Miniprotein binders against q8wxe9r568to878. Designs and how they scored, part 5

Target 1, 311 residues: q8wxe9r568to878
Amino acid sequence: EEEITVDVRDEFSGIVSKGDNQILQHHVLTRIHILSFLSGLAECRLGLNDILVKGNEIVLRQDIMPTTTTKWIKLHECRFHGCVDEDVFHNSRVILFNPLDACRFELMRFRTVFAEKTLPFTLRTATSVNGAEVEVQSWLRMSTGFSANRDPLTQVPCENVMIRYPVPSEWVKNFRRESVLGEKSLKAKVNRGASFGSTSVSGSEPVMRVTLGTAKYEHAFNSIVWRINRLPDKNSASGHPHCFFCHLELGSDREVPSRFANHVNVEFSMPTTSASKASVRSISVEDKTDVRKWVNYSAHYSYQVALGSIW
Key: E = the ipSAE of ESMFold2; O = the ipSAE of OpenDDE; V2 = 0.75 times the mean of E and O plus 0.25 times the DockQ between their complexes.

## First folded at step 3 (miniprotein)

Design Ea4 (at its last look DockQ between E and O 0.01; V2 from the best seeds 0.00; counts 0 for: pae E 18.2 > 1.5, pTM E .615 < .8, off the site)
Fold by OpenDDE base, look of step 4:
Structure Ea4 (fold): chain B 311 residues (1-311), chain A 82 residues (1-82)
Amino acid sequence: as target 1 above (311 residues)
Amino acid sequence: SKVRVKITVSGDPEQLEKILEALWELAKKLGVEVIIEVEVKDGKVTITVVIEGDPEALRQFLDRVKELADSLGVEITVDVTE
């Protein structure tokens, strides 16, 4: 069977403020990949929700692709693979191309403005240093302003959430046993509590607690990494914060850098183009009626949350 | 009551992640507070679990951990210290 698969992937990058996680800067790049198995020369047309084509779509019923969004987007800085007739695009906004056979390739990319007013969740982090003791606390809340969070029935999750707290190189020794070949994770506690109260855990060993997911030092990132498989959590009440707590006791106050991590890194994926709202409205293959057509959507978010002065 | 349980599992890092995830979920489900320490050395995973809760919850937790281990095809040794 002849088939064509279109993969639409958003990549969000940015910096957000502390507190309400206001987006200070962002970049949204959408990439479209094609994998096709088509016999002979097959001229294809891809229809996107490009605002400039709104109202001028000429599409056969059989070429219409199901979409979950009714939004129209403005494409910026479009770049195309050589198999795309760019002249046709510039004149008519039609994406006409002859795909490479049996090879996954990037058909095009473009930039958009972030389609939402807020990120899917907010992260508030507080850090305290007292002598040689360092405490880090974070509160994660789902954002009601994010469209995917408004209706539980149509909710799109954040998947493979990773929150990374950079650790100074000097502290690495506290997270690893001297064994060259072994990794020792820090103590992690699961607590159902909504907040880790002021209970200072006194101890020489780093203690990490999370209400959801896991937390450990990961050498690959040189960070304490809080991992959550899915947000929102199905077992948690809506609006209930998730908390991370870490207590570190260093050997001396001299081991506390004058500048501790001024940011937290956040990374996650979504099974939709939630950043751009890009959608494939149609796929046409010339002179072929029996082509199986697939569209996959995803987004990847990677941004930094500013912590401000920790002192 | 606070019980310390040492679980030794042979497995790769991927298996470890699955085990850890499952342990957290089980703890949440059973309402048990758990502190987990994990050591990975030479493909062997040692998980030390400190469980705080009622005796029945603890028993259920341990039973579920064993079931999980069986399901994953991993050999688990459990040492319980009061």
Scores: ipSAE 0.020, ipTM 0.209, lowest interface PAE 7.1, mean pLDDT 81
Fold by ESMFold2-Fast, scan of step 3:
Structure Ea4 (fold): chain B 311 residues (1-311), chain A 82 residues (1-82)
Amino acid sequence: as target 1 above (311 residues)
Amino acid sequence: SKVRVKITVSGDPEQLEKILEALWELAKKLGVEVIIEVEVKDGKVTITVVIEGDPEALRQFLDRVKELADSLGVEITVDVTE
């Protein structure tokens, strides 16, 4: 079997503002992995939508891949696997390589600029501390400014959404028991997250409510974690915000934390999409014309939503 | 509203190399997006030029490609696909 698969994976990281989630800082790292099953010693060439080759491509017809974008992008800080002829790249921008057969490996990585004006959704969070009581509330709205959200019929979901609210270590004593007497729904469209009871009589059970997904304290992250399997929600009215609410009460022998958190962590994946708009324009295998060629795209987002002090 | 135009050029390999170099230079100067496809089969070489972009830039590029083909004595075929 003659076959080559190219996986283009983007990693978005950054910091966004409180409220409207304007992008304050960001990095987009693209990693390209190859998995090939090619007979003999095969010399391969990969063509990207590299701005430096715009208008200067020479490609055999059978090597042209389907168009995924009209954009041309700048590639920064390119790093290559040892199988790539780096001199060829610097002279002609051609990615020339002899792949490792039958094993998946990272061919190259590079950095780009985020190709969108906004993220797929916004998260507004308010926190308050009053005596021994702490309240957190978040409102999540899908962003109409994000390109994949503009047409509902072609919309690509945000999957495995994880919103983490860091909880100071001194509050951990209040998260000792998961309640089995939870309410299944709030406003008939929500699952309630787990509530945690303290084994100490000095503490109280935190109250967590969500209008979509689940929320509970997760020790692996030292955080209260709001999880949503897929956005946008098929059963919710367009533009309707999704909400998270948490109420914590510290034990009578505890000091109130000076701050709850200065940021909230957001993480999710989007299949079949690119944060960089990096696109494979061509794949060639020397002396072979009947090669099956596949290109897959995915983007993983991991960023902080900044919070101002509310006290 | 972008359009795609396919230009097919066939001829002697030596002349086609000169055409390729000239097409690169022309695309750079006019700022158009060009994909040049080369097919070698049974000792014959066919160059297909696919252009995408603004209608004005596309027209200028086509006019100059026709001039180049005439100067080099090669045959060209043009297909417009919207």
Scores: ipSAE 0.000, ipTM 0.225, lowest interface PAE 18.6, mean pLDDT 74
Fold by ESMFold2, look of step 4:
Structure Ea4 (fold): chain B 311 residues (1-311), chain A 82 residues (1-82)
Amino acid sequence: as target 1 above (311 residues)
Amino acid sequence: SKVRVKITVSGDPEQLEKILEALWELAKKLGVEVIIEVEVKDGKVTITVVIEGDPEALRQFLDRVKELADSLGVEITVDVTE
């Protein structure tokens, strides 16, 4: 039973403005990995939705792969594994290769522009440092203008969402002095029915509240980390923002740091290539007609949301 | 307005390879988009060409494809789909 599997993974990175959540800077890198179990020295061809091939695609009917996207993309800065015939690619845009057998390897990588106008959700964060008091609030909303990478009608979730709030090094030092970092008080569980109507909350310090997921200080990131397993959430009221709140009172005898972080880091994954809309249109294995062919798609997003200087 | 047409060409394999090369070159000259599917069944090769372009370029393309098929003695079928 001969098989070939093509894994297509998008990696989005960038910077997003605090106001209208405009993407200020972006980089999209797509990596394609191959895992094959083929007898002999099989010559393979991979067909992508490369705009330079549009209208000149020559494909055997048996090699056509099902796709749902009609878009074509421009491939920038292509880099290839040594098994790819680069002269053929540069002359005809054909990705011709002899795969490593039974060994997962990176066939190629390339860059694209971000294929959407907006990210799947927006994040607004308000921060203040006033004397010894620090307050952070965030509102997360699913974007209404979001479109699916391969099928506009397909709803693809954001998974393992991580929002990191860097803690200034000065505050980490003060936290350790009071054993604050050793307390579970920087961790939060969802409080049903909790209200964030007031920006100032009296109570135990430090205090963190979330309406979805969990939040705690994580030494590995030197950050408060808000984690959400899946968005959109099946149990949340439609249209309402998901919230994070943190109140810290450093005391009058502690050195106040100069400012809170300049940005918030956001990471998540999607089972799609929504960042690039890269798609496998064909897989050819020379002289073979009974090869099982599989294509998997995924995307990882890692970007910064600017906070501005309001301190 | 852009028009889509489907052309099916069938015949013996070596003549169809020459036709395929000629179709590629003709599409480049006329600025039409071409997607070519090749099927081999029972020793017979069938080339299906899906074309998209402006109506005038497609008309010229179709005219020349018919001339080429006639000169090489291969059968063609043209189906217009919008």
Scores: ipSAE 0.000, ipTM 0.225, lowest interface PAE 18.2, mean pLDDT 72
ESMFold2 (binder alone), look of step 4: mean pLDDT 72; pTM 0.634

Design Ma1
Fold by ESMFold2-Fast, scan of step 3:
Structure Ma1 (fold): chain B 311 residues (1-311), chain A 80 residues (1-80)
Amino acid sequence: as target 1 above (311 residues)
Amino acid sequence: SGEVKTKKVTLKVEGMDSPEDALKIYEALAKLPGVESVLVTPEDGTVVVYYDPSKTSPEEIIKAIEEAGFKAELVSVEEK
């Protein structure tokens, strides 16, 4: 059977401001993976929305792929698998290659700029460290240009949203082991232990409250993790923010660093979308017309939100 | 003298019925000179403010909450 699948995967990474999540620093890396089942010496051509070929593109009708954007983009630092003829690319911008049969491989990667003005949502976080008390509060709002006045069911979602609050390792001993998913809050009273001749007190477990999703300490990330399966939800359409509140009472002031954390990590995926606006415009296979062609898009976001006690 | 001592005031706030109300209270208080941190617990209707007593007072903090459209009652004031 004659078939070729192109997976376009974007990785957004960066740093945003603590208040309105202005993008302070960012990187977008696009990786293109190929999986093909083609007979013979199949020479393939991939056409992207490369700004340098805008207006000079020549493509046979049979090779045209459905468009995902009207934008043309600049490709930076292109790197190719050995099966690509790089001389052809440098001279004509044509991506000419002979794919590995029945093996998923990365054809190429390149850097670009983030194509949007804003991220899908903003996260404001307040932290307070006073003696043995640590307070963390976050408020999450969908960006106006992304979700306002739209049907949440039909909009492309942010999936598997993970907001991680790094926790110093010295606080971990005060966290009891609990593995229940779906629990919206964890709470514990201040533990006071005494032994012969001792006046020491023990810390307590974090008290966490969320208005959507779940929150708990996850050792794999050395963090308190707020998880939301999908955004926007039904309540996001009303403009109502989602909140995370965390209170931790430690047994000793010496356990508390001068700052809780310098950043909060935000991570999520968006299916069928592109952060770069990279788009496959054409796929051709020499001497073949009955080739099944598939293109899939996905974007993964992973960035840091700057922290401060208040502003 | 010689060092700034942070004080903690705990308030009971009426009319905080949503996370949006909590955010409004937080923003009103965070803008006050001398407020170091604002902790809002909508579930319990409580607001905790850590502040510099040389720059603000519980009375000014309550006034800011009331100007934001809520009713605030002083519960306690503590050193540190």
Scores: ipSAE 0.077, ipTM 0.410, lowest interface PAE 3.0, mean pLDDT 77

Design Ma2
Fold by ESMFold2-Fast, scan of step 3:
Structure Ma2 (fold): chain B 311 residues (1-311), chain A 80 residues (1-80)
Amino acid sequence: as target 1 above (311 residues)
Amino acid sequence: SGEVKTKRVKLKVEGMDSPEDALKIMEALAKLPGVESVIVTPEDGTVVVEYDPSKTSPEEIIKAIEEAGFKAELVSVEEK
C-alpha cells in the first residue's frame, strides 16, 4: 500500500537548420511530478544525477533506483513546489519534501541541455512559387546520429508526430475538409473542377500526398498538418525517406503574399526516454523501508525547422 | 547550413501525370547519396535537383528517375 511514483518529463524546444537539422537554438525543461500513497506524515528525499553531488553521493542500497545513464548533469534555474525545503537544497543539494497524499503534483522543474548531438529524424523542406502555383515538399529521414536509433532492433519510437506548415490566412478559403488524405494506402481524390460553379473565385482544391500518415488543413493550427502515428516504420527504419507533397493553385498570383512562413513546426513524443539524461538515482521515505517506488521517463519535442527555396 | 559546394540541375521529365508521380520521383531522388533537395513541378514537367557533385552526378540523377518509370532529359546545370 505504501508507494510513490516519480514522473520525469523533458520538454525540448528549439530551432534547427533546413539541411542537416543542425540545432541552432534549444532549451530543455525538465518537470518532475510525484504521485504518492503513503501513510502518516512522510518525509521524502529525491536524488538526481546532479553534477554538484557527483563523488559525494551517500545513499542506502534500498533507496537506489535503476538508471540507464552514467552521465551527471547540471541543473539550471531550479524551481520547487512549496512542499520542498529549499534551504536544505541550497545548502546540501538534497531534495527534501513532504508530498501531497493521493494527488499528482509538480515537485520541481529545472533547465538542462539536450544530451544528444542530433534529433531523432531530419526534415528537409523546399518551397516553390510559379505564378499562382505554390508547392511545398518535405523529406523525412531517421537520424543515424541519435543514440536510440543506432540499433534498429531496440530503438524507441517517435509517437504522435505532427509536422505543421503554416498557411497564410488568405489561402484558407482554398482548403476543404473533404480533401483529407488517409493512411499510406488511402489518397485524397484528384479534384478536377474544384471551382466548378464558382462565380468570382478561381483555383483548385489543394493537392496533398504523403508516403506515410495523413495530411490535411487543420484550422486549430492555421496549418497543413502532416500526422504520423509512429516512427520509424519499416521503410524509414531501413533508411528510406518519407515524403510530403503539397500543391496549391491560387486564383491569381496576387494571392501569393510576401508574408510566407520561414519555418515548419515539428512536434512529437518519445516514451521511456530522456532528452536531458536527467535520472532519478534514489528515492527514500523517512522511517519506511517497504515502499514501492516507480520512475517513469518521457520526452516531448517541439521545434521549428527552417524552410528553403529553390529556383 | 549545408555542405561546401552544391550544384543545381534542371531536368525535363516525361510521364508525370499526377501528384502521385511527383511523390515517386521525390522518393527515388531522396534515396540517392548527395541529393540535398528536389522540387518536382508536374504541370511544367520539370524537376530541379540540388546535389553534391562529389557524391552524385546528373547522369545518376537521370538514371534514378528512369528507374522510377519516367523519362528524363538534361536542361541545364548551374554551379556555386
Scores: ipSAE 0.230, ipTM 0.671, lowest interface PAE 3.2, mean pLDDT 80

Design Ma3
Fold by ESMFold2-Fast, scan of step 3:
Structure Ma3 (fold): chain B 311 residues (1-311), chain A 80 residues (1-80)
Amino acid sequence: as target 1 above (311 residues)
Amino acid sequence: SGEVKTKKVTLKVEGMDSPEDALKILEALSKLPGVESVFVTPEDGTVAVWYDPSKTSPEEIIKAIEEAGFKAELVSVEEK
């Protein structure tokens, strides 16, 4: 019944360039949550792969946790729950705390530098406006430069992928109800306007095609949302890109804003990959040796990809 | 006088048989100065390019596609 669970959760946020998705701005925030079921007054010690203790770490063998990385990282802007003895941390880098029993709480948070050179995939997007016709095209490709993608046997999936294309308020009138499209072959014919210029039609329901997943307008996000349950899929294993196509016919070219949105939003989770490479090296509980210890890792990515100009 | 006018050129492209081919064409054209936006329709074998005629031309756009390994033929040129 003596047990402690440590959840290490990374949040990547940032802005990447059009085309090759070079990281222009980023933040990696790591949150550590504790859930413990420990009898009596339990004083706990947590050890991370903190660069400042490299070579000076003193840990009992029984307290050592399985290694997830060989890297040592810099911890920036550490913030602690009130149960942590901050003086001990400043003097020795030891995270000493008395946990709230039977309550899941955030022990600490800190910032790190993104440990990879590339994101798990790239998204290239082109937009086109011709009179009252607007077209959006995205190409998604798995990145071979991302470390977790290099070995198929150890590859970690991107789950619940959500790519959001903001829809200007003026265009919302064209979405009478959510339009749902399943996976489509690129050879499948989709009804598109043949006109090249202004139309006298008041507007029509958008035409959307995806080669993987689903796409529809979702009012909760004021966006067209392309959803993919898991990447890579069978096609991604060969390096094959995935596509999103959207055609929207407005009532007149005067309903078109001077610019489509400057970016698309990308969001997904990776259950065992760390964006920070933060690792729990040791867990100890004072005066207790028979304690069950678990460590879980997860990373959530949320960033903006630059769009092409309309004009 | 006024804002620079964008033109649209539509091309028929041979050798575009996969999404990878479409991505190569999109990448090649996105690097060309004066190209504002590109729309590739693999199922029709067509590419539409919106461009600034003071910085590039249909001939330069065709050349960029050909240097990427495809053959392009002009279909039309339209004013915005």
Scores: ipSAE 0.018, ipTM 0.453, lowest interface PAE 7.4, mean pLDDT 78

Design Ma4
Fold by ESMFold2-Fast, scan of step 3:
Structure Ma4 (fold): chain B 311 residues (1-311), chain A 80 residues (1-80)
Amino acid sequence: as target 1 above (311 residues)
Amino acid sequence: SGEVKTKRVKLKVEGMDSPEDALKIWEALSKLPGVESVIVEPEDGTVIVFYDPSKTSPEEIIKAIEEAGFKAELVSVEEK
């Protein structure tokens, strides 16, 4: 049958400050993928909310797609698949192409600026060292400044949240096995699990605690990983922070490197949202009527939070 | 010096209802000379401080918590 699907995927990357997660550096990359099942050689036109065509759009009613935003955006550093007539784009900003049949392919990519002033949540992390002992504490709070957080009943969740604390290779020997976290016992925090090896290189298994989700050492990332399936938590009050606590006991104070002083890595996805506010305004297929048209949006965030260490 | 050993004081703190309260206590205590490590446990209302007794005391640690807007009660003092 006659069908075309447009997938708009945003990738946010950047570096944010240690306190209030002020955006210090960022990149937003938008990739547009096409998957079509169209008979014959079909010429297609894609209309985006490109600021350079604002007020000059000519779109037939049958080609109009549901609007996701009132914003018009600047497209920077556009790169196109060979099926796009780039001369037409450079002269008129029209995205004109003949799609590959039955193959998902990247039609184009471009860079934009982040459409929000803040990220969906903030992460503050504190570390402390006493000789061979290291303490790490983090607090996670939903941001009231992020537009999608204003109405909790219609809020779009952050999914598969992963917060990674890099662990120096010298400390890996202290992670004997994976543990379930969230214990309230004061004894567990003070005693730091089982001892390791000989007395001269003895380290304890790290003590880790979270108020939401799970945390454990994951060798695939060389990190302690705090995982939260969905934010905000449906049972928590809006704005109430979640926390991560970790204590490490090393075999020697000489094993305390500055790795935790650098950055904590944060990664998550937001379905049906756009970090760029890129929006498909129209899809046309020449000489064809009653084509089924679909547009999907997703945003993936991956960034570093600066870490303030006291060692 | 081997002549001075680290001590640990355990306190019960009232009014600590959030991680922000815990962070305030942790930051206040971390500024004291002779405090080596701080453990803040808001669920239990407990704060544990590892310190050099030649530079600070449980009384000074409690004073710092009080200046942060909380009340603290000394539970125990132990040698590390």
Scores: ipSAE 0.095, ipTM 0.428, lowest interface PAE 3.7, mean pLDDT 78

Design Mb1
Fold by ESMFold2-Fast, scan of step 3:
Structure Mb1 (fold): chain B 311 residues (1-311), chain A 80 residues (1-80)
Amino acid sequence: as target 1 above (311 residues)
Amino acid sequence: SGEVKTKTVRLKVEGMDSPEDALKIYEALSKLPGVESVYVLPEDGVVEVTYDPSKTSPEEIIKAIEEAGFKAELVSVEEK
């Protein structure tokens, strides 16, 4: 039957400052995938909110797609699948293509600037070293400046949040019997029972506490991973911080390696949203008027939060 | 080579309205001799400090928080 699906996927990557998480470096990469079931040799046209066609857009009513934004954006470094007529794009900014039959493929990718002033939340981290003892404490707060956080009726969650604290490979033995914490710590106090069979040079078991989600050492990442399924937390007052705390005792012969991490890694997804504000304005199929047309949006964020005092 | 016996004091802290305030309290307490660990829970207005009673006391811990610009009240002291 006559159907075409357009998937718009944004990937945000970058580095933000310690403290207020100012964006120091960033890249936003948009990938557009097509999956179509169209009879015959179908010539298709895709219309985006490309700033270079603002005010000069020519679209038939039947081809108009529901808008997701009023913004018009700059498309940088556009690269296309071979089925796209790049000369047409160069001359008119029209994305003209003959889609592959019944298979999902990447039609195009481009770079844009991040459409927001802030990320969805901030993460402040303090690291303290006292001889062989290391403490890490993080504070997470939702950003009211991020557009998806402003209106409760249109609010979209950050899903599958991972905050990763890299640990030196030399410390991995201290995490072999990993500590897993629930949504809140079950203990009101630190419990440091003697470890039967430990050597005098070995440190005590790490102590970890979180106020939301879970935290444990995950060998696949060589990191302590703080996982939160969904932000903002519906049970917390707006703007209330969430925290992570870790205390590690390395033993008497240890010192903090110079390779201790300078950054914390943050990763999460936001469904039905766009980091670029790229929007499909129109989809046309030559000589066909009864085509079913679908557009899906998603954004994935992966960035580093600096721990260095110079930020 | 005597073993260190620790105590944990639980405090209610007022004026801890931001993550920055919580970090200031954490930093002030971490500098105090005899403090082994600090847990700051701003959502609950609570601070828990594990310390060596031969080197410091709840009174000194409260004083450090107050010198950092906050008000602290003793809730409990436990051993393990």
Scores: ipSAE 0.000, ipTM 0.304, lowest interface PAE 11.1, mean pLDDT 78

